# Ledger of designs, part 16: VH-VL binders against q86iv5

Target 1, 237 residues: q86iv5
Amino acid sequence: LDSCSICVDFVGNSLNDLLNIILNSGVIGTCGDLCSAVPGGQIVDTVCDLLCDYVGVDEFIKLISDVDPDPIYICEKISVCKTNDNAAASLDLVQINPQNGTVGGTFTLSIAYTVTNTIATGQLAFNIIDPTGNAFGDAVLLVQQSPEQYTQQFQFQATPSEQESFPNGLYTVQALVCEGSCGSPHPNTYTLANGTTTFTISGADSSSMSGAGSFSGSSQSTQTGAASGSGSGFALF

## First folded at step 21 (VH-VL)

Design cc5
Fold by ESMFold2, fold request of step 23:
Structure cc5 (fold): chain C 237 residues (1-237), chain A 120 residues (1-120), chain B 111 residues (1-111)
Amino acid sequence: as target 1 above (237 residues)
Amino acid sequence: QVQLVQSGAEVKKPGASVKVSCKASGYTFTNYVIHWVRQAPGQGLEWIGYIWPNKGRTGYNQKFQNRVTMTRDTSTSTAYMELSRLRSEDTAVYYCARVPLYSSGWFDYWGQGTTLTVSS
Amino acid sequence: DIQMTQSPSSLSASVGDRVTITCQASQSVDYSGDSYMNWYQQKPGKAPKLLIYDASSLQSGVPSRFSGSGSGTDFTLTISPVQAEDFATYYCQQSYRYPRTFGAGTKLELK
């Protein structure tokens, strides 16, 4: 696992804790003052301390305290993630299976893309927009993706939850390949390709969660590995 | 063989200071954080603080913040804890224990303990 | 600070029994899918010994009759079957944030 992926994962998981510590502590003079207060065990303190010491505590706090902080952008500014302003890619396939499903069913989103100029640090991301306009999605981190053809699959079960009820109707899937964080206005960020597809859900009203079963409205993705995305429930971009 | 060997028992009067040593062997000293934990007679375990051997960075339980100092000597693979302005309630067994830097933070090996008695 | 409430304070058992010790944290000790609760055994006059880390992971060299479970704020240590060498005091400990804190201990005694 490379330093860029470690940085992005740390910032993505600890950003809110870091902001809260900075806002509540008043004076933070060392990386130890900041990083020892971040929850998540020894490994989180260790990674925080390494990144903070690399740029210095004042610059680290400045990056974290930005009005619109972005884990990929922060790690690029720290210089553990690289950028390529000439990154290029195309989307070859955006396909959802089944195209017509039911509440509680499992859907597989397949995305194929071709990189034509290296993606230094970017994302493969998607949103699913339900018939009422509510959205959820996920992303995976792309690090040093050389020119080649790639395929990624995401799965989700249409189990109603507080984040997404899975109403009957037409759903829209949006997929993006990006240099930088998809949808971000920060420098060195580009949407390289986009694509859409649709699917339908038919059947019983999904506005009620009447069973004691599993609730899953997010994609199947790597939660801890390199080039992994995070989060479920709401739109990413 | 991983080993943490602590200095011998101490008897002190109130107001004095004590310095306990913890010599590590059988592993790379700078890859682990050294923590100190104490146990008063018949009581449970109480966390005192830590030191990172590679950087010398310390953190202390607020209860001890003004009375404890932790140091280390990487050339001898030895950590130290000094407790000042001793009181009778500081009578306890003091343990060092290590935590891997690349772990969630459990204490995987402990020293044998150093008994401190503080009495007039 | 995270307060750790350990129950019971003491417990009597016979060799062969199944015993359960509980530990409740005052806030969640979960981070990114892991639970940062650890369990130690301590015999009189000796240092604590790690049994279980991260709620359910068995430390190397610890017998499989020890197991841990739980998440969030509620955790258990189970010993089944209890053996003669298991009469000792058991402590839970959270490693989620500083200060590191321990439960008050559970003394397991021969009935």
Scores: ipSAE 0.664, ipTM 0.881, lowest interface PAE 1.1, mean pLDDT 88
Fold by OpenDDE, look of step 21:
Structure cc5 (fold): chain C 237 residues (1-237), chain A 120 residues (1-120), chain B 111 residues (1-111)
Amino acid sequence: as target 1 above (237 residues)
Amino acid sequence: QVQLVQSGAEVKKPGASVKVSCKASGYTFTNYVIHWVRQAPGQGLEWIGYIWPNKGRTGYNQKFQNRVTMTRDTSTSTAYMELSRLRSEDTAVYYCARVPLYSSGWFDYWGQGTTLTVSS
Amino acid sequence: DIQMTQSPSSLSASVGDRVTITCQASQSVDYSGDSYMNWYQQKPGKAPKLLIYDASSLQSGVPSRFSGSGSGTDFTLTISPVQAEDFATYYCQQSYRYPRTFGAGTKLELK
């Protein structure tokens, strides 16, 4: 079990609960007082207690109570996640299939990138910007990624929801590889690589299924081994 | 084999205190949380509280706040639950149960129970 | 507190039958994709025994005729086929938050 991933997951999932506890509870004197109030079963309590003990309850509360709490940054500050100010990567491919789809259709986003200096703790993130300027996206935590080539796939269904209506038109995909949280104002955050692609959505698929667009981001990380093939550098223009 | 062995039945008067023991064996005592649950005659299960044997940290059901004290002796792998200011409503079978630290929090092993009768 | 509502409170069945017990939580007991619901069997004069954890995971040593399903607020314990030793009281329990809470129980009786 990767302690960094556990930390980021915990802080990410329990941040609101922690904040609510801090705000609504009187004086929190111990890590136990804080962590026992957090929902999520024994594992959450155990993880919370462990993390809190690294820095003490006061510092832990301070970190959580930041104006812009960043789970990755918090986990770095408590020394559970590592940082690398020399991290380096390049984006090799940003591809979406199909390039022309319809409302209700399934799209697959493929992102290939090369790490040239270890990403200690970072993100692969993407944003999809619709024709109206509304953006939605996701991110994957990267922990101790050694120099090599990586590929990540994301899938989403273009089903209208409260979050995204999927109007007809040209969509822009932005992909980012970051040390730290992409776009975070916190220290030890760097954009290592970025790229863009476009796709179109046209026509309404008449299937009335009011299904809430559950972004089932099945992140299948396929570690493709180092096949020596001649790297025709597709320059993402 | 994992075992939780509790102390014997108790008969107490209202206003008295009772201390129930739970001796653990067959596993590392400090790697699990000990919870206490009671069951009144013919009734369901009621959670009382927990103790972390490694740290001695406790959490109690608010219903029992200020009446229950949980302790442990790591040298003997024994957990204790003390309930004070006993009432007739405290008549029940009291169970200790084990919960793994790295779990969602299920009770995988239980003591045999300790019957407490509170009567005038 | 999270209230747990079990249904039915009691039911009769014959050996070989399929039995379903339901448990509804007053709020979701899901966390990070997992459901923090457990099922126990209790026989008279005995401590509860863990059957199912995390809504659908079978405890070691428990027969495969026991199964759990559900997510969010609605959960089900299924026994199929019922055996003679299965006549007991069953409880659901949430481990999502404190205080831990149990359902009122379902008594399975021989028809």
Scores: ipSAE 0.707, ipTM 0.884, lowest interface PAE 0.7, mean pLDDT 91
Fold by ESMFold2, fold request of step 23:
Structure cc5 (fold): chain C 237 residues (1-237), chain A 120 residues (1-120), chain B 111 residues (1-111)
Amino acid sequence: as target 1 above (237 residues)
Amino acid sequence: QVQLVQSGAEVKKPGASVKVSCKASGYTFTNYVIHWVRQAPGQGLEWIGYIWPNKGRTGYNQKFQNRVTMTRDTSTSTAYMELSRLRSEDTAVYYCARVPLYSSGWFDYWGQGTTLTVSS
Amino acid sequence: DIQMTQSPSSLSASVGDRVTITCQASQSVDYSGDSYMNWYQQKPGKAPKLLIYDASSLQSGVPSRFSGSGSGTDFTLTISPVQAEDFATYYCQQSYRYPRTFGAGTKLELK
C-alpha cells in the first residue's frame, strides 16, 4: 500500500476519535499525546504518529479541526496525496444486474470508465435512490490512476433495514468519477464524469414479517485495474 | 533468531527501586515497540507500559504512572524498566515483549522473565 | 479501560477432546472491520506464547488444531483435538485501546 491510501484510510476511520480527543484534552503538546489516545491498535498509533510528526502537531490539529474536514483534502494538504487539476475521465458503462429483482436479492453494479488524464487522488462513487427518494451508496479511492480503461463492480444485497426498506418500485443509480472527494467544495476537486441507470424491485411483501424478520443492505466492491475497495465515508448523497 | 534476554532475579526491600533490562537481538531494535507485563504469583498478566525505541516515546498504565520509568539504549539494543517505591504487592515476574509497529498490537516475542521479590 | 471476562476459569479434558474457551470484552474491540483480540498459551515457569492474533489468524508454527473466532465483544478459542502438550493456561488480550488488558486466564487440565 502507498502512503496516500494509508493516510486517507487513517483519517477516514479516525477523524471522529481525533476530534473528540482534541476537544476533550487539556493540552496536546506532542504527537504522542494525541496519537496514543486513538483506538484501533498499534498500526493506528504508528500511522497517526508518522503523519502528525511529518507536518507537526499544531498543523495536524489545525487540519483535523477544520469546520469541513475531508480525508482526501487533509491528505493532500499534508502532501502524501497528490492533486491534478487537469484530471479527465469518461464513463463508458453504468449497468446493474439484475435489472428486475426482489427484496433480499443480490445486485451487481458494473461501472466502466476511461481515464484520459491521470486522476491523482479521487473517487469512483455511486448513489442509489429508492422509489421514495431515500438514497444510499459508496465510493472507492482512486490513487494515481493513469490513462487507461477500468472496470469496477459493487455488490449489495437488498436486505431491509432501518436505513433502507427496499420498497417495490423504480430505483435510480447515479455514478460519478471525481478528482478529489466527489461533491466536496475544497480546492482541487472536480466531477469528471457522471452516468445513470435504473432497476426495479417487485414481488416483495413486507407484511409477511413476524417480528423476527429484519434485514439490512450492504455493498462490496471489486475492481479491474489499480483502484479497489470500498470507501469509508467518501460517497456523496 | 529473535531473542529478548532479561536481567536476573532481584530481591528488594519495601521502598527501594529496581531496574530490569531487556536486551534484544536478531532483529532491528527500532522497528518494534517494547512492552512490559508482570505476573504476580498464581495470578494473571498485567500490562505496565511501552517504549518506542526509535523515539523514546513511552506510555504507562495509570496504576504505575508515578512509579515507573522506561528507557532504552539503542546502541546496545536494550530496554529498561525502573519501578520505584516498591511494595510487597510488586512481587511478580516481569516480562518484556515486543510489538511490530505495523500490527494490531500482539506480543509476538517475550523475554524469559525477571523475578522480583519484595520482602523485609 | 476494557475489562476482559474469560470463562471458564478452569476446565478438565482428555486427549482427543474438543474444548472451547470464551472471552468477553466490556466494549467492542472492532476497528475498521478487524477484531483486535489475541490469544496466548502459558506453561508453568514459562513466558506466554502467541497462538492467535486478530481474533482468527494463526501464528506461524502454531498447530492448526488451534482456532479463534468472534467479533465485537465475544470471542472464542477452540482446541480440537486436544493433545498432551496443550495442558496450560490460556489468556485473551485486547489490543484495541490503551491500557492493554488480559483476561484472567483459563487453566486447561488433564482429566
Scores: ipSAE 0.669, ipTM 0.888, lowest interface PAE 1.1, mean pLDDT 88
Fold by OpenDDE, fold request of step 23:
Structure cc5 (fold): chain C 237 residues (1-237), chain A 120 residues (1-120), chain B 111 residues (1-111)
Amino acid sequence: as target 1 above (237 residues)
Amino acid sequence: QVQLVQSGAEVKKPGASVKVSCKASGYTFTNYVIHWVRQAPGQGLEWIGYIWPNKGRTGYNQKFQNRVTMTRDTSTSTAYMELSRLRSEDTAVYYCARVPLYSSGWFDYWGQGTTLTVSS
Amino acid sequence: DIQMTQSPSSLSASVGDRVTITCQASQSVDYSGDSYMNWYQQKPGKAPKLLIYDASSLQSGVPSRFSGSGSGTDFTLTISPVQAEDFATYYCQQSYRYPRTFGAGTKLELK
């Protein structure tokens, strides 16, 4: 895992804890005081301390306490993640299989895209909009993607849950490739490409309601091109 | 081979202070965290605190009410734990233990322990 | 603080038996798909020895007859088959947050 991915993951997973600590602890004097209060074991404490030291405790608190904290933006501001204002990409394919499914069925979403100018730190995101207008989706972090063609596959089960009931009808899939967080108002965030497809769900298969819809994203990234770029990667490990 | 070697047994009176040492060898001292854990006779394990040898950063269990001070000497790869205002309840075996920085926080190597007896 | 409850406090077994020790945390010790629970063995007059980390990962040099399982709040250490050298006290420990806390221990005795 690269340092940018570690940063984004940490901030994303610990943001609420960090906010709660800041709100409840009064005056925080050091990065150590802040990070030792964050749950997540030694690794979280180590990562937190490292990131906090890059900018100092006051700036770190300020970034976390933003009205709309964005993990990617925060990691860019502390210079752990890179930005590219000239990033460029296109969507090649957005496909869902099967195109006609049933409740309880498994669907596979395939997204192919071409990077034409390096994505420094971005996202591949998708939203599925049901017939009622309710939306659900996921995103994958993109870090230092060189000009190449990429494919990402997502799988989900159409099992009714509190988050999505999977009504019968026409569903719309929206796919996005972004520099920065998709839909974020922060600087250095751009939608590079978007695309849509549709699929239908019909028939209530009455079988057992047991399985919480675990998005098992098997990211088979076929990274073909080992470009030997000599970038001074801060070896966090 | 990784080793943590602690100082010898101590006998103290109530109200006194004790300083226990833990000498590390067989690895880079500043790449790991040193924790301290104690065990009263016939009892379980109690966490005391930690020190980061590279930064001197410390964290303590609040239960010790500011009676504990952890220090290190990087030149000798030695960690120290000082406990002040000793009580009879502080009678225990004290252990130092190593924790990797990039781990969930397990104690992979332990010192042999230092027996502290606090008696009138 | 996270309270750790071990069960049983003591257990008698014979060589060759299957032994199970449980540990319950007062709150979840999961983070990002991992469980921050560790298991230690302690023999009389000796320091604890790490057996299992991250709920189910076997420490290097530890025999495969030791295994760990569980997530969230409920965890299990299994020894199968028990050997003569396994009669000791076992402790669970959470590393999710400070302060670090241990279970009260389980003493495994020869029947």
Scores: ipSAE 0.868, ipTM 0.969, lowest interface PAE 0.4, mean pLDDT 92

Design cc5
Fold by OpenDDE, fold request of step 23:
Structure cc5 (fold): chain C 237 residues (1-237), chain A 120 residues (1-120), chain B 111 residues (1-111)
Amino acid sequence: as target 1 above (237 residues)
Amino acid sequence: QVQLVQSGAEVKKPGASVKVSCKASGYTFTNYVIHWVRQAPGQGLEWIGYIWPNKGRTGYNQKFQNRVTMTRDTSTSTAYMELSRLRSEDTAVYYCARVPLYSSGWFDYWGQGTTLTVSS
Amino acid sequence: DIQMTQSPSSLSASVGDRVTITCQASQSVDYSGDSYMNWYQQKPGKAPKLLIYDASSLQSGVPSRFSGSGSGTDFTLTISPVQAEDFATYYCQQSYRYPRTFGAGTKLELK
């Protein structure tokens, strides 16, 4: 298990809980006091305790209580995730299929990119902007991606929901490869590459507003890179 | 084989204290959490608290706060639960149970239980 | 605290029957796609035994006639077909947050 991924996942999923605990409990004396209050079973308690114990409870609280808490940045600050200020990548392909679809249809976004200098900790992100300017998207965490070509696919169904109505018209896809969190103001964050494509949606049937479309993004990440790097990274497990 | 062996039955008067032991074997004691659960006669299961043998970290059910103390001896792979200011309502079978650190928190192995009777 | 409502409190069955026990949590016990619900069997004078963890994962050594399902707040333990050794009390338990809490139990009796 990749400790960086575990850290980012934990902080991302438990950030609000951690903040609420900190705000409501006042003075927290120990990592145990903090982590035992976080829901998510033994695994969350274990991960929380390890991370907190590594930096100390005061520093951990400080990081979590930042005005703009960033899970990747937090994990970098506690040295669980690595940084590379010389990371470099390019986008090779941004493709949406079909290019012309209908409301309720399934769309596949394929993004190909080439890493030319190792991405230590970053993101592959995309945003889809509808004709009205509303945007939705997702991101995948990138950890120790060595120089090579990568491909990521995303799928979504264009089912109207409260978050996106999928009006008829031209949609714009923006893809980004970043060191750090894309768009984050924190140090060690850089946009490495960006690209765009477009697609159209037609045939908005006005009738079936009822179904809350669950975005099941199946990210098939073929991470082939066993980076055997002997670096003194904090192994949580 | 993983085993948790608890100390024998106890009979105590109200106001007294009891200390129950749980000896672990067949696995690395410090890689798991020990929890304590009790069961009153004919009743369900009630969670008491936990101890991390590696750190000595403890957490208690607030219901038992200030009456329960959990300790461990890593040299003997033994966990202890002490309950003070005993009441008749504390009459129950007390269990220790193992929880993996890298798990959702299930109790995979249990001690055989220790019967505590609190009577005047 | 998360309250666990287990149903029924008792039921009678014959060997070979299909039995279903339900457990409802007062709040969701899901985290990161997993459901933190566990099931135990307890026989008289014995400690509880883990049957199912993470809502649907069968504990090693437990017969395949035991199965668990559910997510969020609603969970089910199924025994099919019931065997003579299965007459016992069953408990659900959430491990999502502290304090850990159990259902009140379901006693499965021979008809």
Scores: ipSAE 0.866, ipTM 0.969, lowest interface PAE 0.4, mean pLDDT 92
Fold by ESMFold2, look of step 21:
Structure cc5 (fold): chain C 237 residues (1-237), chain A 120 residues (1-120), chain B 111 residues (1-111)
Amino acid sequence: as target 1 above (237 residues)
Amino acid sequence: QVQLVQSGAEVKKPGASVKVSCKASGYTFTNYVIHWVRQAPGQGLEWIGYIWPNKGRTGYNQKFQNRVTMTRDTSTSTAYMELSRLRSEDTAVYYCARVPLYSSGWFDYWGQGTTLTVSS
Amino acid sequence: DIQMTQSPSSLSASVGDRVTITCQASQSVDYSGDSYMNWYQQKPGKAPKLLIYDASSLQSGVPSRFSGSGSGTDFTLTISPVQAEDFATYYCQQSYRYPRTFGAGTKLELK
């Protein structure tokens, strides 16, 4: 993994721990005071310390304490992740299979997109909106995505849970490709492409307490391109 | 190739201080954190603290916080641990060990140990 | 602090046996899908020697008869088959958070 992906992964995984340490530790005078308290082994301490020392402990605390914290934005302000205000992309395909499925069934969301000007640090994100207006989704980090065609697939099982019951009806899938965090008002952030599709769920009443809480994704390049390491789970639109 | 060579055995009286050295060779000293671990006779391993050689950053087990000081000299690739206000309970073998900065935190190489005896 | 409960405290085995040593942490030592539990061997008068890191990864130069497994709070070191040189004390150690903590040790003795 590159430095940008490492930063975004660190902030995304450790943000709540960092905030809790700041709130409970009183005065934090050094990066060591803060970073040694973050769980996750030596690598987490090392990454935290490097990022914190790069901007200074006071600025680091300010960035992670922001009222609307965003791992991509934080890593851009640290200058470990680059921005490209001229980034450009289009969505070629937003497809879900099966288009007509059942409760408990497995759905595969396929997204193809073409980058026409490098996405420096951004997201491929999606929402699935159920018939009642409840939405859930996920996002994948894109780092230095050069001009090329890319594909990504996500899979979930429509198993009812307290978070999403998967009622019968029409579902809307909304996909976005963004520079920066999709939906964020932060500087250097904008939606590059948007696409939708739909599917239906009917039949097979098998209610349970589990649901679609996590998604798996992968990137494919048809010629040249780079896949980001892991998604950080940025906010829905 | 990689070596951590510690200073020799020490005999001290209660209330005194001891300073143990750990000289590193065969690797880039500033790419690894030096940790200190002790082992009392017939007992298990107890973590004392660490020092980052590149910036001198330290962290100590709270049990030793007021009595331990860790330092280093990057020009000689040597780490030091000083323990003050010694008690008979501090009788132990003291080890230095290294941890790669970009690892989960395992101790991949250990010094040979320094025996400290604290007796009146 | 993360307490490490290692069992058994001692055991006897013959050359050729399969032995299993367990270690339980008082809280999970997992981060981003990896488990930060390490295993060391120590012979009398010698420094500990790393065997297994990150629950299951074998350190360079360690024989493949040593293996590690587990995740979350529950971890296992297995030696199969036991050789004459394996009679020693074994320690687990978590590297998830400070302070670093060790299990109390398991002494493997010849029957």
Scores: ipSAE 0.669, ipTM 0.889, lowest interface PAE 1.1, mean pLDDT 88

